# Miniprotein binders against USG-1 protein homolog (usg), part 4

Target 1, 336 residues: USG-1 protein homolog (usg), of Azotobacter vinelandii (p96199)
Amino acid sequence: MSPAIDIAIVGATGTVGAAIVEILEERDFPVGQLHLLASPASAGKSVSFKGRNLRVKSIEAFDFAQVRLVFFAAGQAVTRQYASQARAAGCMLVDLSGALPLQQAPRVVAEVNPQVLEKLEAPCQVTSPASQVVALALALAPLRPLVRWRHLGVTACLPVSSLGREGVAELARQTTELLNGRPPKPRFFDRQIAFNLLGRVGDSDTAGHTGLERRLVEESRQVLDAPELKISVTCLMAPVFFGDSLSLAVQASQAIDPSAVRAALERAPGLELIEPDDCPTVIGDAVGQDVAYVGRVRTGVDDACELDLWIASDNVRKGSALNAVQLAELLIKQGR

## First folded at step 25 (miniprotein)

Design y3 (from x3 with Y85W)
Fold by ESMFold2, last read:
Structure y3 (fold): chain B 336 residues (1-336), chain A 97 residues (1-97)
Amino acid sequence: as target 1 above (336 residues)
Amino acid sequence: SEDQLMELFYRFLRIWFIAFRLMRQGDKEGAIKKLEEAKKIFEEFKRLDPSNPEIKELVKKIDELIEEVKRGDPNALEKVEELLWELFEIFYELMES
């Protein structure tokens, strides 16, 4: 049915790049030739795809004219360095790093604003937004028609896997050290993360905001089509291996009907509403799943115009690799 | 290499948590599939240190766990938890060596 498409994955040895390879196979994406790209230091590694052993190649020598679609699943510097080459070669781009400007490569969540893809000029450039934006948009977009929003407060509890394998290794090492009665020796973090919370992820600018916090503000406004929405964000690092956990507080201009909210969430694509007296967790619910989980839906203690809710979502799968593959699926469905 | 070891650990740990969830949900077939995947990944740990007796023993314990899950042994869930701490110890030793 759909013709095979030649694909390059930049950052194929990283956690998100590897997840993209897995999801392409799982969903039987019409992959023609698959080119796995990484830094020269990572080149030569082997990755299994459909029972075949594919070798990872250096991005430096790669000719993007060989492919129609490129996933950029490495850091922002890599996207900035190579995206123009890929576009000049005529490739569609799905960037996960957020390096490309919002107007050039709009942020799209497959279940929320897929119509944006129909308006893109060829060759299409799109960004799969930060995993926390994917999660919050899945929950908040269905609620947008119900009330006029004034403010969105976000506290995002990030897992150490958001920093890749080294973050996961560090939490494991420190946990092992502490449980064996030894002092932890930080090697990747500058301090103890095991049994602790770090109230900042990344460096702050002069106004005190981190790049990730600013990214969440900008991307949420675009994905929710709410350029006037005031958003406050705190991102913290939690001693959790996998999965984003988010506290959301919405302030609206009108009283919120909780039953209408729950009905909207029950119907929302990409989302599962948890029982009213329960709370979703990343380990118990979200990790390995194709949906985000929402719960603790209630109005404010003394404010019928406030809505509070909790989200658990897989930061690597639904929040990153799966959304990116879904965007590619939508693009090829359009004949792009 | 350390990068290779971190990759294997990341993949194993993620699948282990998924298997644990499936077991708690009563999805026997799904849990067995994930445990088989985890074992395959842990065989690669064995390649990094082929003579390591702790690695050999953990592979054996994963096989025993798969059989316990197939039988519906109520003890299987507790064994998943026990093996997690052994995984952390092995990983720590390999990273420090």
Scores: ipSAE 0.622, ipTM 0.872, lowest interface PAE 1.7, mean pLDDT 91
Fold by OpenDDE base, fold request of step 27:
Structure y3 (fold): chain B 336 residues (1-336), chain A 97 residues (1-97)
Amino acid sequence: as target 1 above (336 residues)
Amino acid sequence: SEDQLMELFYRFLRIWFIAFRLMRQGDKEGAIKKLEEAKKIFEEFKRLDPSNPEIKELVKKIDELIEEVKRGDPNALEKVEELLWELFEIFYELMES
């Protein structure tokens, strides 16, 4: 058994942080002391781990020298504030926020580009990319031998859980209001989300792109090792509680064989192919799973060089917490 | 607190959707495990508002549902959907009170 290591989870009270705790237990991760950290406002809660109740502590008073590994699952601002301190204390970092620079903390999906970890200098810093990048990379990486990509189009339908508990509460509340014959009263969203698609997630820049859309482009290029890949992304908010739903359109340099694509996807780690008579859904297939689900494998209607895919993936588990734990497992296995 | 309610609701809802998936897939053992986890969350809700009769009824309904899943009752899936709606109503009432 690998020697036990002391771990901190920043954002342990959040959706992803809580899922990391669960996955560490489920996978029998070699945890020594587990330190659960949150904002001062969220401190004092208890989380169960291996039959023990662990108290969530304030991050402000935490000495990072007590741990070897830190998961950052509390958003970008918290990562930016504490990552340098944790690194100076000698901690390995797994960031889920995407706040660390691409070159300093490369984006890694365990099944796609684990070799990147071997090149990291101690103390290692790695980023678990956006959940949508995890999902699309799991589907596209197995196709690299088959397809030379020229362009990737992505439509990402985000669940309200991507915005945390408040998004979930808002969708539930608005739905309850509508189904009871009451007008929905937006509080967290600026408008109705129940039974509605929001064509933008977050603020747009002067070019009309959101920060998330830009992140998806940059992180996808890095994870796929495709720096010249042209990528178009639209992120929308769906009235869905859990799971990312992605429509991909890949333009290749040559005609694509769908049968070869299916065969590659069937062998792909971290992925399950749902074909041909069904289509994966976030609620039906992906929620709570360790794999992403891919389906609707087809070429373009009028373009044999186009590959279209549909992906359903749990944004909290495989898309975030599980990938982060897998990265930590790989780092430990390497003697980091 | 509102934050505690949102946390419990989120945790419940996540577990519930997983349980529902497992039931649809015919994973009885997995579904029961998740429903037992959901029951624990309802017990936490009950501790926040011990006088709430609706929460007490939900706990009872989850217990009944677990037994229905154990015996392979074909109506168990419909009850999962009904309980989800009842949870939304209770959550709404608790958040708007």
Scores: ipSAE 0.528, ipTM 0.826, lowest interface PAE 1.0, mean pLDDT 92
Fold by OpenDDE base, fold request of step 27:
Structure y3 (fold): chain B 336 residues (1-336), chain A 97 residues (1-97)
Amino acid sequence: as target 1 above (336 residues)
Amino acid sequence: SEDQLMELFYRFLRIWFIAFRLMRQGDKEGAIKKLEEAKKIFEEFKRLDPSNPEIKELVKKIDELIEEVKRGDPNALEKVEELLWELFEIFYELMES
């Protein structure tokens, strides 16, 4: 058995942080001492781990020299503030925020590009990419031997849980208002989210792209090892509590055989293919699962070089917390 | 605090949707396990506001639901949806107070 290691989880009171605690227990990760960290305002809560109640501590008073591994499962600002201190203390870092530079903390999906971990210098820094990148990479990576891609189009339908507990509370509140015959009053969103699609998530830059859309492009190129791949992305907010829903359109350099694509997806790790007679959904299939679900495998209506896919994936579990724990497992197995 | 309420609500909803999926898939054992986890969250909620009669009633309803799922009651799935709605109303009232 690998020796037990002391671990810190930053953002332990958040959704992803709580899911990391759960997954570490479920997978019997070799945890020594587990330190749960949050903002001063969120400190003092308790989280159950292996039948014990662990107190959440303030990150401001934490000495990172006490741990070997740190999960950053809070916002980008928290990673930017504390990652250098954790690294200086000799900690390995798994960042889920995407705040660390691409070259310093490469984006890794456990089933797609685990070989990147072997090249990391100690103390290792790795990023679990955006949950949408995890989902699309799981579906596209097994197809790399079949065709050369020229362009990837992505429409990503995000759940309100991608914005944390406040997004979930807002959707629930607005839904309750509408179902009770009251007008929904936006508080967290600038407009109605209940029964509505928001065509933009976050602020747009001068070119009209959001920070998330740019992140998805950059992280997808890195995870897929496809720096020249043309990628278009639209992120929209859906009135969905949990799970990412992705429509992919891939333009290839040659005609695609859908039967060969299906056969490759059926054998792909971390992925389940749903049969042609059904279509995976986030609520019906993906929520709480360890795999992403792919369906609607088809070529273009008028283009045999187009491949269209539909993906449903849990943004909290497979898309974030599980991938992060798998990265940590791989690092430990390598003797890092 | 409002923040504590939102956290508990989030945790509950996540577990609830998983339980509902498991019920629809015919995984009775998995569904019961998740409903028991949801009950623990309701007990945490009750500790935040011990005087709230609506929260106390929710704890009772989830216990009844667990027993219905154990018995294979065909109406258990409908009761999951009803209980979710009641929870939304309670959380709405608490957030607007």
Scores: ipSAE 0.510, ipTM 0.816, lowest interface PAE 1.0, mean pLDDT 92
Fold by ESMFold2, fold request of step 27:
Structure y3 (fold): chain B 336 residues (1-336), chain A 97 residues (1-97)
Amino acid sequence: as target 1 above (336 residues)
Amino acid sequence: SEDQLMELFYRFLRIWFIAFRLMRQGDKEGAIKKLEEAKKIFEEFKRLDPSNPEIKELVKKIDELIEEVKRGDPNALEKVEELLWELFEIFYELMES
């Protein structure tokens, strides 16, 4: 049947890497030897897996010939530094950073475009896309047969956990400072995030777009198989601990039937449609769940060709670690 | 270390928000499981600052909350909110020390 496979997790001490370890155990993935890799500064820490304590090793001098599958759950620089070594050793790669080109490591959402995996040449390289792309694709893919899309507008409200545990710690600290009547002392952000919104995540290029915004455009087109779709995106940092919240505005060429849209969303895998009189939230619905939540489905105020909706999704679980593990499951099921 | 403190806080806060949602949804069994996980994390906090009486007291309050949830006490949600603020204060003090 599916034999156990030896796995390396790069970035195993980060929030996403730790979530991958947890999900591999929860889903009883056929793990042989599990190698947890991180920077030298993080080496020596212990992580529990199936009742055993595993020691985190330095990625430096790790021999990738020991493993068949590598998750890259660290930053883009780490993927760029080590991905070719892992591939030369014959490893399948699931990258979460987005550092690998779209043609080399296509973006796949397990419920949306799994057929892409069947076309990959061995050793397979695949990217689990940005968590916001996972969320929007789950909601929009079921709608592809219903409308011809012309434009997609995205406002993505990112939680501080998208920046890991330091982001979470800083929001908590600033909140406590302000509520105790102290001036906030930003340490991780360059300014106050508590009770505020930061309308840019990361540095912008000469045309004014951030790397993340460009990533969302490119990955959404590939995942939705919509290379001609015009997409505008703004990513902002919200004073929220966990979960992505997205506003989507879709412009179609034909009038949209809201009942047909809701029927398609009701049937959609990986997605839950919230009651019509409610709105999904990250705390009330999405965090800790294996599905994304969609609601506020309505046509435009003055335009029957516009569709507006809201998504709440767990950025660490469904948007990142779970999708990545699902991609690995699909690859080993294919005998890859 | 400071990195260990941030890691424990991240884990606790995530679990706490999940427990809060489960309580609001009436999933008693799920909420109790998450509160027990949160208590386990506070035992790890204790090792970072063994002399901190507020951490020990918070573990006791989590035990009391678990019993309130088991018996269906209507005050359990308010207590979850009170303990979250106590957590923020403890974390703030530990980060400042």
Scores: ipSAE 0.613, ipTM 0.866, lowest interface PAE 1.7, mean pLDDT 91

Design y3 (from x3 with Y85W)
Fold by ESMFold2, fold request of step 27:
Structure y3 (fold): chain B 336 residues (1-336), chain A 97 residues (1-97)
Amino acid sequence: as target 1 above (336 residues)
Amino acid sequence: SEDQLMELFYRFLRIWFIAFRLMRQGDKEGAIKKLEEAKKIFEEFKRLDPSNPEIKELVKKIDELIEEVKRGDPNALEKVEELLWELFEIFYELMES
């Protein structure tokens, strides 16, 4: 029914870009021509799509007038370099890097604030937010009618796959070294990550916050339509291959009804509530799935106005590639 | 190349963990599907290193695991863990060579 759409994927050889290709095929997205773009160093690789092998091309000579929709999955520098060209050619943009300003390319989670897409002026620019924001928004948005939010505390445990295939490779190598009785040799990380936790992801600014932590604050406020919400964030690197794990603490102005919270979470789209006697895990539940998992729903030890919960979510699939494809699906449904 | 090896390892490891979850959940058909996908990834190694005996042997072990899953063998989960460690050792050796 829907007309085929010519698409470019920038960053097609990266982990998220490859996942976008897979999801476009799995969901039978109405793809016309599919252009897979990467750096010149990655050009010439092949990626399978619908039984055909597509050659990855260099982005440097690509003419965006050939496509109607562009996914930017290659990081902030690449988005900053090429987004203006794509806009000038009339392309819809789905950026995953967060490089575009919030007011220009609003952050949208498909199950949370899809109405934002209806308000965009053509050519539409939208951002799929950080994977941790996708996860927390899925859990917190259903609670908006129940809770007047004052403060949100987030501890985000990031997998090494959040840094791409090199992060995964190094966790595996260090694990092998240690279990064979050898000292770990950091190559990609500056220290041991195997059997360890690193309480910072990326460099801190002079006030002590990382760029990712600031991104989570800003994007969460926009996605939840809560511009005055105070948010504290710590992002740590966990010795985990795949999946985001988040601890959330919500502070409200009045007492929270846990049964009402659980009922709202049970009905929430994109989210699965785990049994009260269990806790979701990234390996046992979330990796490879199209939903985020929530559990450990309880009020504070000494504060009925506090709500605590735990989330497990696939950082590459639901948190990134799937949300981005869902945004594209919503845009084409609107005839955009 | 090193980059190709890291990409194949990433893809295999992710599928392997999904297969493990499906096996623990008793979803035999889903697990078999994922194990077949993992096997195809190792067949890509044949194009890159056709004479590598470790790759050939791992493919055989994946076939054995698939048959164990089909028959409902209770030791299939233990086999998954044994193969994962073999994968880590092989990957380490290839990356350091």
Scores: ipSAE 0.634, ipTM 0.872, lowest interface PAE 1.5, mean pLDDT 91
Fold by OpenDDE base, last read:
Structure y3 (fold): chain B 336 residues (1-336), chain A 97 residues (1-97)
Amino acid sequence: as target 1 above (336 residues)
Amino acid sequence: SEDQLMELFYRFLRIWFIAFRLMRQGDKEGAIKKLEEAKKIFEEFKRLDPSNPEIKELVKKIDELIEEVKRGDPNALEKVEELLWELFEIFYELMES
């Protein structure tokens, strides 16, 4: 058995941070002391771990020298504030925020590019990419031997849980208002989200792209080892509580064999192929699962060089917390 | 606190949707486990507002639902949907009070 290591989870009171605690327990991760960290405002809460209640502590007073591994499962600002301090204390870092530079903390999906971890210098820094990148990489990585991509189009339907508990509360509240014959009053969103699709998530830059869309492009190129891949991304907010739903359109340099694609997806780690007579959904298939679900495998209507896919994946579990724990497992296994 | 309510609500919803999936997939044992987790969250809600009759009724309904799932009652799925709606109403009332 690998020796137990002391761990900190930053953002332990958040959606992803809480899921990391759960997954560390479920996978019997070799945890010594578990330190749960949050903002001063969230400190004092208790989280159950292995039959004991752990008190959430303020990050401001935490000595990172107490731990060997830190999960950053809070906002990007928190990672930027504390990552250097944690590194200076000798901690390995698994960042889920995406705040660390691509070259300093490479994006890794455990089933796709684990070899990247072997090249990291101590103390290791790695990023679990955006949940949408995890999902699309799980589906596309097995196809690399079959298809030379020229362009990737992505439409990502995000759940309100991607924006945390407030997004979930807002969708529930607005839905309750509407179904009770009351006008939905936006509070967290600037408009109605219940029974509506928002064609943009976050603010757009001067070129009309959101920060998330840019992140998806950059992180996808890195995870797939495809720096020259042209990628178009649209992120939208769906009236969905949990799970990412992605439509992918891949333009290849040659005609695609759908049977070979299906066979590759059936063998793919961290992925389940849904049969042609059905299609995966976040509620029906993906929520609470350790794998992403892929379906609707087809070529273009009039383009044999186009591959179209549909993916459903749990944004909190496989898309975030589970991938992060798998990265930590790989680092420990390497003796880091 | 509002933050505590949102946390409990989020945790409940996540567990509930997993329970729904498991029920639809025919995984009774998994569904029961998740419903028992949901019950614990409702008990936490009840501790926050012990006088709330609606929360007390929800705890009772979850217990009944668990027994319905155990016996393979065909109405169990419908009851899960009804309980989700009742939770939304209770959450709304608690957040707007």
Scores: ipSAE 0.499, ipTM 0.816, lowest interface PAE 1.0, mean pLDDT 92
Fold by ESMFold2, last read:
Structure y3 (fold): chain B 336 residues (1-336), chain A 97 residues (1-97)
Amino acid sequence: as target 1 above (336 residues)
Amino acid sequence: SEDQLMELFYRFLRIWFIAFRLMRQGDKEGAIKKLEEAKKIFEEFKRLDPSNPEIKELVKKIDELIEEVKRGDPNALEKVEELLWELFEIFYELMES
């Protein structure tokens, strides 16, 4: 029904970029011409789309006037380098890197704050937030009317796929080495990740916070429309191939009714509530799915004003590529 | 190239875990579809090292697994796990060569 739209995907050979191509096909997005862009080193590869093989082109020579919509899925440096060209050409931008300022490219989760898109000046710039923010927002937004939140504690267990193919390859390599009785040889991580946990993802600043941790704080406040909310975040790297796992602790100003919470979660779009006797897992539930999974919903041991819960979500699909495509779908529905 | 190997491994592994979940859930049609997709990806591994006997054998085992899933064989789930380990070994060997 919507007219076809010419699209560029920056980072088309990366993990998220490839997922965007797959989802555009699966959802029959009204794609006109599809331009797949990557670094010069990745150019020349082919990617299947709707029965055709599309050649990946170098981004260096690309003229953004050829497209109306650009997905930026190649990291912050690439977004910073090319986003102004795309804007100058009149393109709508969906950035997944978080490189664009909050005021210019607000963070939007399709099921949570889609109304933000209606207020953007053309050409629209929007950010699909960090995958962990997508997941936590799906669970926490339905609870917003039930309690006044004072503090949110987040422990995010990230899979190695959050660092792309090299992270996945290294976990596999180290696992193989160790199980065959050989010493692991870290090549991508600075130490052993197989059978281990790394309590920091990325470098910390002088105050001890990583860029990702600061991103999660800023993006969660914006997506939840909770600028006053105090948020504590720790991101760790888990020896897990796919899927984000999150522990959330909410401190409210009044006692929380867990039955009301479960009722709200059962109705929440983009979310599945797991049986009380179970805990969602990334492999058993979330990977490959269009929803995030929540469970372990309970109040604090000694504090009826605390709510604790666990989330499992696909970091590549629902947390990244799917949310980005859903934002694009919303934009074209508005005639933008 | 190493980049090609990492891309193929990533794609295969992700689809394999999805197939595993579908099998655990009893979704035979979905599992077969994903296993067929995984096989196509693994055929690309074969082009990178066409004389590798482990690659040839794994393709054969994937075909056998698809047949086991179609029949509802209770051993299919354990077979999926065994083939995943063989994939790790093949990937390690290709990356080290």
Scores: ipSAE 0.582, ipTM 0.858, lowest interface PAE 1.8, mean pLDDT 91
Fold by ESMFold2, last read:
Structure y3 (fold): chain B 336 residues (1-336), chain A 97 residues (1-97)
Amino acid sequence: as target 1 above (336 residues)
Amino acid sequence: SEDQLMELFYRFLRIWFIAFRLMRQGDKEGAIKKLEEAKKIFEEFKRLDPSNPEIKELVKKIDELIEEVKRGDPNALEKVEELLWELFEIFYELMES
């Protein structure tokens, strides 16, 4: 009952799109025809799939009636431009950009709120949320039965790969310049990122919040089914190639039992709890893995109602491409 | 092109970090598999700069590293770090043309 499905991947030459192709092969997803789509500038490139080289096509002339499922992995502007065409052609959509409204394309993390998929009217539209939301939801959802949440504080340390290949290249270039005793010459960032932290990712609005910070607030509330939860978010750019690192501070209405929290985290799907006297890192643990890593679980210094923890997660794999493919797998298994 | 160069560098670097983690975890078979994948990607650099002798030399060093990993050489981790610096230098030179 898992018949082959014709698929288009929009943004197939980008960081996340390429990871989707790899994961579809690794997990033996029932792929019929696979259409790899990108801008005209990227058209003509080849991508390997199941021992075959597939040519990347321009999205501009593509007829979405050829496919049943579309992954949008190219950014918000592209999703806004093409999602209506794909929907009108009857396609299921898995968007990774967050461009589609929360009510139209709900945010789903496969291990957290998969039941949301059962409510969707065909053709289904779903969003794989920001990679930081995937990570925090994996850690916080298991704790819902234990505490009444009042407030969530998030500091998210983003890797340069969150900005794609250009971000990775820039960090490498600046690092090489500095270690050779040369002044760094920023070309992609507006300043030095090597050996530095940039306390803002993207432009802020008049209230001082970035689009990504607002996205994390809205998506976390939906995924955790916690519309009243107050959330404070700071996203910073760290001089790290791969992997999200998050500091979470949770305020509850009652005292928190750390042993009960650890027991819940040990059982949590998609999550690995690190030994009590250790801390997860993106390099040592998370990059290339199908799970997020949590550690440093403790109550507040002076507040038994506060819970503090640290998360390391692969922003490209578990936080993006893998979750998106898992959503598609769930839709197929439900007969959608 | 610069776009192709950045794509190859991204792929190589990500696989290299995964190989390093597998080596530290003692997963020799997994590490060897990833190092072989990294070698294949680096050989694609020949199409971008066929006259670059450092590309050929790095491929040889990756082969040597694979053999060190197979026999459990304790210096393999240090060699991974040395080769990472060589990768950064080669990438920097290619980006400068």
Scores: ipSAE 0.577, ipTM 0.853, lowest interface PAE 1.9, mean pLDDT 91

